# VH-VL binders against Uncharacterized protein AF_1119: the designs that were tried, part 8

Target 1, 118 residues: Uncharacterized protein AF_1119, of Archaeoglobus fulgidus (o29146)
Amino acid sequence: VYFSMKGNIDVIEDAISVSPASFSIDIAKGAHYVKEVKVKNSGGEAEIYFEDIVEGPDKSAIDVSFHTESGESISSSNKLRLPAGTADSPSETVIHVHIDVDDDAPTGSYAIYIHAKQ

## First folded at step 19 (VH-VL)

Design x3 (from w5 with heavy chain G109A)
Fold by OpenDDE, look of step 19:
Structure x3 (fold): chain C 118 residues (1-118), chain A 123 residues (1-123), chain B 115 residues (1-115)
Amino acid sequence: as target 1 above (118 residues)
Amino acid sequence: EVQLLESGGGLVQPGGSLRLSCAASGFTFNNYAMSWVRQAPGKGLEWVSSIRDSGGKTWYADSVKGRFTISRDNSKNTLYLQMNSLRAEDTAVYYCAKVGYKYSGSRWAMDVWGQGTTVTVSS
Amino acid sequence: QAVLTQPASLSASPGASASLTCTLRSGINVGDYRIYWYQQKPGSPPQYLLRYKSDSDKQQGSGVPSRFSGSKDASANAGILLISGLQSEDEADYYCMIWHSSAYVFGGGTKLTVL
C-alpha cells in the first residue's frame, strides 16, 4: 500500500496487489532471508516485475531480489506472468523475496516495501 | 561439472577497447551472481566487477568505474566484460568466477573459477 | 591502510602446522566478517578453500581436506587459516577475502613454502 500512496500506478496495477506489501526485519549481520509474498490479480492476464524500497540505518547494506517458486529471477527484463482473475476470484501467485545483509550492516530495524510494476 | 571458459583476451594499445566473454556450463547460470577478478603479472588478486543473477544490479572496483561494463546474457549462459579506455595497469589475467550462493548478490564466496584470459595493454 | 594485510611469505616443514594470518584494518571488526580463503598454485586459477565467520558459521569448500580450517584472533583483529599436517602439495599462494563496502577485497596474499 506504501507504493500505492506514493507512486504513479498504471490502471492495470490497480487490479494487482502484493501481500505483504511491506515488512520489517531485525537483521542479523551477514544473513540471508527468504520471505514468501503473494501476488493477487483481479484483472486480465499481466506481466509484472517488482521494485523495492529499503528503509533503515544503511540501505546499501541490504540487497533485495525477487524469484519465482521455481527459482527464476524476476526483473524488468524477465517479467512474472500473472494469470487472469476477477474481483470475486483473484488469481494468486507466490514469489520469494530474497534478502542479503552485509556482514557489517548496522544493527536496527529495516523496512522493505514492495511494489509491482507492469 | 561446473565449467567456466574465458575468451577475448589479447594485445591492445592504451586507450583501446576489448570485450571479454565467459561461457558457463554445468549449473543454472541465471540463479547465480558472477564476477570478474584479475591478476597482474607476479601480483595478487584484484576484484574487478560483479553482476547479480538477473543482471539488474552491478558492482565495480573504483579502479575500473566508468571504463568497464559487466553484463550477462542468461539465454546464452554467458558473462561479458566490456573494457574501454584501457591502461597499462589493466594488463592482467582476467578470471570469471561463479558466486557460490544461489539467489544471492555478490557478497558470498567465488567458489568456481575459469582458467583465465590474458589482456595485455602496451604501446 | 589496506583493508586486509597478509604476510608476504611463510615457511614450514612437512607434517607441521602453518598459521596464515589476515589482519583487518583498524576500525573494522573481524568478528563481523566472513573471511574467505583461496589457494593458488603456479599457473593455475585460485581455488576456494573455506569461509569462517564463527564456529557456528563456517563452510568447507568442495573437496578441500579437513586439515584446512579457519579461525579468528580477536585480539589481533585477524582471520586465520590453519593448515595442519602440512604436505608438499600445500606449497602455494594463499589469499584472504571479505565483502566490504559493497566490494570484494582481497589480501595481498601469502606465499607458503614447504621446506
Scores: ipSAE 0.812, ipTM 0.911, lowest interface PAE 0.6, mean pLDDT 94
Fold by ESMFold2, look of step 20:
Structure x3 (fold): chain C 118 residues (1-118), chain A 123 residues (1-123), chain B 115 residues (1-115)
Amino acid sequence: as target 1 above (118 residues)
Amino acid sequence: EVQLLESGGGLVQPGGSLRLSCAASGFTFNNYAMSWVRQAPGKGLEWVSSIRDSGGKTWYADSVKGRFTISRDNSKNTLYLQMNSLRAEDTAVYYCAKVGYKYSGSRWAMDVWGQGTTVTVSS
Amino acid sequence: QAVLTQPASLSASPGASASLTCTLRSGINVGDYRIYWYQQKPGSPPQYLLRYKSDSDKQQGSGVPSRFSGSKDASANAGILLISGLQSEDEADYYCMIWHSSAYVFGGGTKLTVL
């Protein structure tokens, strides 16, 4: 492989956790990857969205987006609603993290940092 | 049936401004990135700008950076192009186009195109 | 040097095949790219035909006849649009396109004349 990508999802809220919290992908030029992430909420109802930071030889060669399981885009203007849960029975919401790699992405090591925000 | 309907073209003097609109129907507008592509009279196709499905990321050709602003209103199924500081070389038919891969940003085929709206920049 | 170069014109007979080339400039490799192809008839908007990266990564546009196909010539650093069984309605302008340096880039177009 010419390069690889490692990602971390940073959740600032104690009642909210994600699985997986990190991932590694052998990436190829021009590939489209979808990572399933489960968001667990042990607290009251919440609304969140995500931001990404890409590091690597060319940050602009990687595009990251966030969607509900049904495909609805998650953004600061269309947040993901998390149902209330408890510590013993957290609510679970599935999201999809889409990762697009440009055809001309330079070889090298890339990292994605994902921050969940309210 | 997917439809894209451009409007807002016209005759403008150099240095002027114009706002193009593209009304979309027949598909879930907010699942797809959108693009503007122009074609000068007798010339080839030139990509102008693209915007992500959420509106949170935009891309511009170098020739229009700082002068043109792409935007979208997902509640109205409408794509916009604000064009400022217009020049004679901006004279073209402007096409609205849908990017044909769900949930992705730009970089995929523009699979449906509108009929275009004509912008003429002359003194 | 332009990123994509297409010959300005090409002619071929009805029933024959036409090979339309899209040559990438030196310094970038056709093997990395999806090559997108569009057809445009006079007075009409472009229509998406197909894309080709490899035999395992390609797509035919909606309603596009199978006689349109994509390939690559690695030695020429070029994408190829093959049109077999040429019909008079295939007379049109053909554009190739790639996503390069965070931008869509079109070739200059080839005017295909059928006899």
Scores: ipSAE 0.591, ipTM 0.864, lowest interface PAE 1.5, mean pLDDT 90

## First folded at step 20 (VH-VL)

Design y1 (from x3 with heavy chain S106P)
Fold by ESMFold2, fold request of step 21:
Structure y1 (fold): chain C 118 residues (1-118), chain A 123 residues (1-123), chain B 115 residues (1-115)
Amino acid sequence: as target 1 above (118 residues)
Amino acid sequence: EVQLLESGGGLVQPGGSLRLSCAASGFTFNNYAMSWVRQAPGKGLEWVSSIRDSGGKTWYADSVKGRFTISRDNSKNTLYLQMNSLRAEDTAVYYCAKVGYKYSGPRWAMDVWGQGTTVTVSS
Amino acid sequence: QAVLTQPASLSASPGASASLTCTLRSGINVGDYRIYWYQQKPGSPPQYLLRYKSDSDKQQGSGVPSRFSGSKDASANAGILLISGLQSEDEADYYCMIWHSSAYVFGGGTKLTVL
């Protein structure tokens, strides 16, 4: 059984979109992955954060965190500010998604779901 | 130079409480996970608790779960350990330690350690 | 059975080499883990020495001399800290550590005596 991961970043408002909308990575035991995700905003200024849901044989073996491009953590107590944009000129904000796999992660199928929230 | 300075140790009776603090300097505190590790007199090292760089996730040893609470104030560069329902076996030197990998939780080396603060639980 | 087992003591001569072992219990495989090593002298906090998973996944701690190195003995299910060219200042307690079951786990420590 191979580890598989799929990330989905749901659009929480019509004006906000993400790229990629989903992704999968192969996971090796003890690996550290960093994924770049772009968040576009064609509406007014907004503040958001992200949550993950991990499914698999041992969900505690996977640690997912969200950071600005400069490295600052994004959380409900330190939200990401999305600048205002328009349909013709949406703002773009880059984030980094860090995925850490424990050395002793049991083999099996893992899925990671990522949700943006206000 | 990275420096960690623990405080708040002392003598306390069983069932009592103490709050340990760790003042951090010389690095961007908000980018690193932090840990507490203790060492009973004449004994080896025992991990107590860790907290991720954001403060949004915590990990505890089974021996302290439900009694101890790790927290951090990133605006004050300070790590805390609230210890409740203390027992004689909690007697130890408590070290504050920095996890040496940016933008992460625990699992990496604790690359800088404080000098420790002593907690004695005795009636 | 403890997750990590270290011999309580080890003696070696100045100028010789010492191999400090950190044995993982049956049922877990040393090949999966990064093995972290710490040195502690009396009255002082521990100091990070190095970690080793493989030759392509290892790290020397800041300021740690290259005469300290890590390896593994797969047949013994053990991590190894090798100290070559032993000096009297190497007399200390040495701890191994892994991240296991969402916890840092230390070995019991080895007191190295340089005679």
Scores: ipSAE 0.494, ipTM 0.841, lowest interface PAE 2.1, mean pLDDT 88
Fold by ESMFold2, fold request of step 21:
Structure y1 (fold): chain C 118 residues (1-118), chain A 123 residues (1-123), chain B 115 residues (1-115)
Amino acid sequence: as target 1 above (118 residues)
Amino acid sequence: EVQLLESGGGLVQPGGSLRLSCAASGFTFNNYAMSWVRQAPGKGLEWVSSIRDSGGKTWYADSVKGRFTISRDNSKNTLYLQMNSLRAEDTAVYYCAKVGYKYSGPRWAMDVWGQGTTVTVSS
Amino acid sequence: QAVLTQPASLSASPGASASLTCTLRSGINVGDYRIYWYQQKPGSPPQYLLRYKSDSDKQQGSGVPSRFSGSKDASANAGILLISGLQSEDEADYYCMIWHSSAYVFGGGTKLTVL
């Protein structure tokens, strides 16, 4: 038995964009999902991290985390370095969004809102 | 070879404090969530607290919320448990345990355990 | 009352099989959970044995012999640890565990005696 979850990634920095900016996942109880996201930087070198807000029947049943392609955790104390780029040639950095679903997660509609921060 | 070594246990009076440490080796420490689990003399296992691989999220048993603080220093491969306002019922062997699934929080097996450190809370 | 209930003790003969149960309380469904099993010998830390949710979602712990296996009895709302070909070294305490309500929850443990 599956239920759905939608993710939205909001970047408030005009030189930084993400692809995809949203996603949808069919969720199974007790599953672990990984979503690949490309972060593009058309400005000077930057450091960012991500925070999430989960909405749904039980917010605590969904755990979201952010990792580099090599698996290193991204946090406010270990930020993601974005190399400098230009509008014609933005730098590109891959991250992984990990989504863990508790075994006892209630069914229903879930949403994840991801905010990039400096 | 994955190894976990707890230290910092001892005898303490009720209301006192202790800080436990767990030195980790043989694996990439910052890829895994970590837990503390305790066992009172002659009793079963009781989960105390967990911390995700990044250190950015923590979980606590109701019996220790507000008194215990789990933390980690990924640069030193070390897990900590700060225990304040200790009570007689906190008397136990405290085990450090590794959660055996990469890039995640708790909810998976604690696949490697340390030998434990003994905390005794008595007058 | 308790989330997980295990019988306090169980005895079995060398070479026989032991079936250790871990019963979930009413209101929660064993079918949803991965059931984790741990062995503990006196004076030693627990050792992870295996987990079981289904035949397609299970894991043997490192170095754990295949004679240890997991299953479920849905009608009893219980996880099962099966130990076949019992050896004297299997005499130990056995704990089940689940992740429930954002917490690890252990059963009370079963002391297995091998006579």
Scores: ipSAE 0.586, ipTM 0.879, lowest interface PAE 1.6, mean pLDDT 91
Fold by OpenDDE, fold request of step 21:
Structure y1 (fold): chain C 118 residues (1-118), chain A 123 residues (1-123), chain B 115 residues (1-115)
Amino acid sequence: as target 1 above (118 residues)
Amino acid sequence: EVQLLESGGGLVQPGGSLRLSCAASGFTFNNYAMSWVRQAPGKGLEWVSSIRDSGGKTWYADSVKGRFTISRDNSKNTLYLQMNSLRAEDTAVYYCAKVGYKYSGPRWAMDVWGQGTTVTVSS
Amino acid sequence: QAVLTQPASLSASPGASASLTCTLRSGINVGDYRIYWYQQKPGSPPQYLLRYKSDSDKQQGSGVPSRFSGSKDASANAGILLISGLQSEDEADYYCMIWHSSAYVFGGGTKLTVL
């Protein structure tokens, strides 16, 4: 049994954009998903981390984490460094969003919202 | 080779505190969730707590919530368990365990265990 | 009432097969869960044996002999650990485990005696 889930990324920095800004995935109980997300910076060097908000029948059944391509975790205590860029030449950083679905995740529609914070 | 080595166990009076440590080696520590599992003398296994790789999220058994705190120092490859307000029923061998799925939180197998450290709570 | 229930003890002869059961509480479907099995010998920490959710979702622990296998009995709402060609060294305590309600839950364990 698969469930639909939509992900949306909200970046608070105007010079920072995320692609895709949102996504939808079908999830299965007990599954682990990896979503690639690109973070663009058209401003000065920045350090950011992500917070996730999960909506659905049971948000505790969904676990979201953020990692660099090299596998380093991204958190408030270990922020992601974004190189400086310009409007004409924005810097681009790829991150991996790991999504875990518990075996007992209730059926229903789930949504994950990712907020980038400085 | 993955290795986990617990320390910090000992004898403590009820209401006392104790801090356990688990030194990890042989794997990328900061990419794996970690857990504490305990076993009372002659009894079965009881999960105590888990912490995700980043340390940003923790899980606790109801029996220890509010009293125990799991933490980690990824720069030192060390897992900790701060135990406060200890009770007689907390007496057990405490095992440090590695969650066997990279970049994930708990829910996967605890695939490597330490030898355990003994905590005895008695008057 | 317990989420996972295991028989306290089981005995079997060398060379025989032993089936250890892990019964899930009514209301939760064994088909939904990955069931993890651990072996513990006296004076030693538990050792991860295998994981079984389905035939397409199973994993053998490192160094675990193939005579250990996992399965499920849907009618009994139970996970099964099968030990074929039982050997004397298989005498140990066996625990099943699942991730349920954001927590690891262990069965009470089964003492397997090889006689």
Scores: ipSAE 0.854, ipTM 0.925, lowest interface PAE 0.5, mean pLDDT 94
Fold by OpenDDE, last read:
Structure y1 (fold): chain C 118 residues (1-118), chain A 123 residues (1-123), chain B 115 residues (1-115)
Amino acid sequence: as target 1 above (118 residues)
Amino acid sequence: EVQLLESGGGLVQPGGSLRLSCAASGFTFNNYAMSWVRQAPGKGLEWVSSIRDSGGKTWYADSVKGRFTISRDNSKNTLYLQMNSLRAEDTAVYYCAKVGYKYSGPRWAMDVWGQGTTVTVSS
Amino acid sequence: QAVLTQPASLSASPGASASLTCTLRSGINVGDYRIYWYQQKPGSPPQYLLRYKSDSDKQQGSGVPSRFSGSKDASANAGILLISGLQSEDEADYYCMIWHSSAYVFGGGTKLTVL
């Protein structure tokens, strides 16, 4: 059984942007999905982490995590370091958004709201 | 090889506290969720708690919610279980276990287990 | 009323096949779940054997002999652990497990005796 999930990423910092800022995926219960996201910084060196809010029939059936390309976990206690960049030459850092769906996840419409924070 | 070594078990009175530790080696600790599972004498297996690889999310069995706290120090490759307000029914061998799916939370098999540490709660 | 129910004990002869059942309670469909199996011998921690959701979604634990296999009985709403060519070393306790309602749930375990 497949159903659609919408992801949206908001960044608070003016000098930081993400690509893509939104995505849509087809999900099956029991599946594990990975979404690659590029983080660009056109300002000074910064440290950020991500918080997620899941909306849907059962938010507890969805687990979201964030990792660097090298596999390091990103959290408030282990923030992602973004190198300094400029408007003409922004730094680019790749992250992976991991999404787990439980075997007993109810079918329906789900949404993941992700916020980047310093 | 993957190794898990529990410590901190012992004899305590009801209402007492213990802190268990689990030293991990042989794998990238910070990329795997971890769990605690216990087994009372002569009884079956009972899941106690799990924690995300980052430590940002935790899960608890109803029987220990509000009393037990799972945590981890990824810089030390160590998993912890703080047990407060201990009861006689908490008497068991406590195993730490590795969740066998990289970058994923609990729901997958606990594929490697430690030898366990014994907790006895008695007056 | 338990989420997972296992027979307390089972006996079989060397060389025979043993089928261990893990019955899910009414209201939850065995077809939805990955069922995990563990073997535990006296004085030892549990050992992961295998997982089975379907023929296209299954995994054998590291070092686990191929004579251990998983399946399902939809009519009985149960997971099945099949041990073919039973050996004396297979005498142990066997537990099934699922992830359900954001929690790991174990069956009560089955003591397998090899006579």
Scores: ipSAE 0.897, ipTM 0.956, lowest interface PAE 0.5, mean pLDDT 96
Fold by ESMFold2, last read:
Structure y1 (fold): chain C 118 residues (1-118), chain A 123 residues (1-123), chain B 115 residues (1-115)
Amino acid sequence: as target 1 above (118 residues)
Amino acid sequence: EVQLLESGGGLVQPGGSLRLSCAASGFTFNNYAMSWVRQAPGKGLEWVSSIRDSGGKTWYADSVKGRFTISRDNSKNTLYLQMNSLRAEDTAVYYCAKVGYKYSGPRWAMDVWGQGTTVTVSS
Amino acid sequence: QAVLTQPASLSASPGASASLTCTLRSGINVGDYRIYWYQQKPGSPPQYLLRYKSDSDKQQGSGVPSRFSGSKDASANAGILLISGLQSEDEADYYCMIWHSSAYVFGGGTKLTVL
């Protein structure tokens, strides 16, 4: 019923960090998963978005999307605004990573690589 | 009350173009994927295309790939279908449909349908 | 070979039950799929009835009477729509649907006649 999936989140900016930076999910065919990620900013105000790369037996059977806590889609045309923070008092913003698995997804190991970009 | 109102159907020559619109109301349009489904006279249902809530990803039936383009304007709560290189086999009633799962792409029930708009492709 | 096959027509008496089948082609397994069901009356758009994957993963459409229910026959590789207590208003076309190969796929439809 289940097969494994691992996610890794790469952050290019030194002032921005995420928690968790990686996750593992046992996935089932036809399931919808939501993973909460906290984005911390110790620098000036920034706008970011996310891109994903799916690896596995059929990359088209996995659909990844990024949303604010309220459900607003995050994309290069609707970026996430990160308030300014400091090293001692970083700002914190919650996002949700949505993962949809097709009913006919081939069984096997999948990996999702997520890059935060400006 | 959730409503979907299609428009833009009509008579067009083979090889011509037509743009369909679907005005949405009564729900938060931006939270839901949308679909076009067609039905030729006296025939069954055929899915045409879907677009996810953000508009960032689209899906097409093989029969329309390269000829039809689905799009949405979330600021206007409107779904579109641009149809180019029309053929007689595209003659159908075209329905706009809402996918009934928040914050997701297609693969779920199309839980609300419009009344449809008729496209006729004939010489 | 069609992905989904439905009988073209079915007749049943008022008050009886009708069992509508939606058979998946060989090579794909009904157990993997959510089977969605739609009703369409002449001159009207389709209406969502329900979906069924398993007893723990099913959904009744809004306002759809409980006499409509879904199930599966694994040995026949088929989804089942059961309509109990048939009424004349149940006379309609019924379509099954799945999400398969990154596409919505409909069956050919069954015309249910209530006499």
Scores: ipSAE 0.556, ipTM 0.875, lowest interface PAE 1.8, mean pLDDT 91

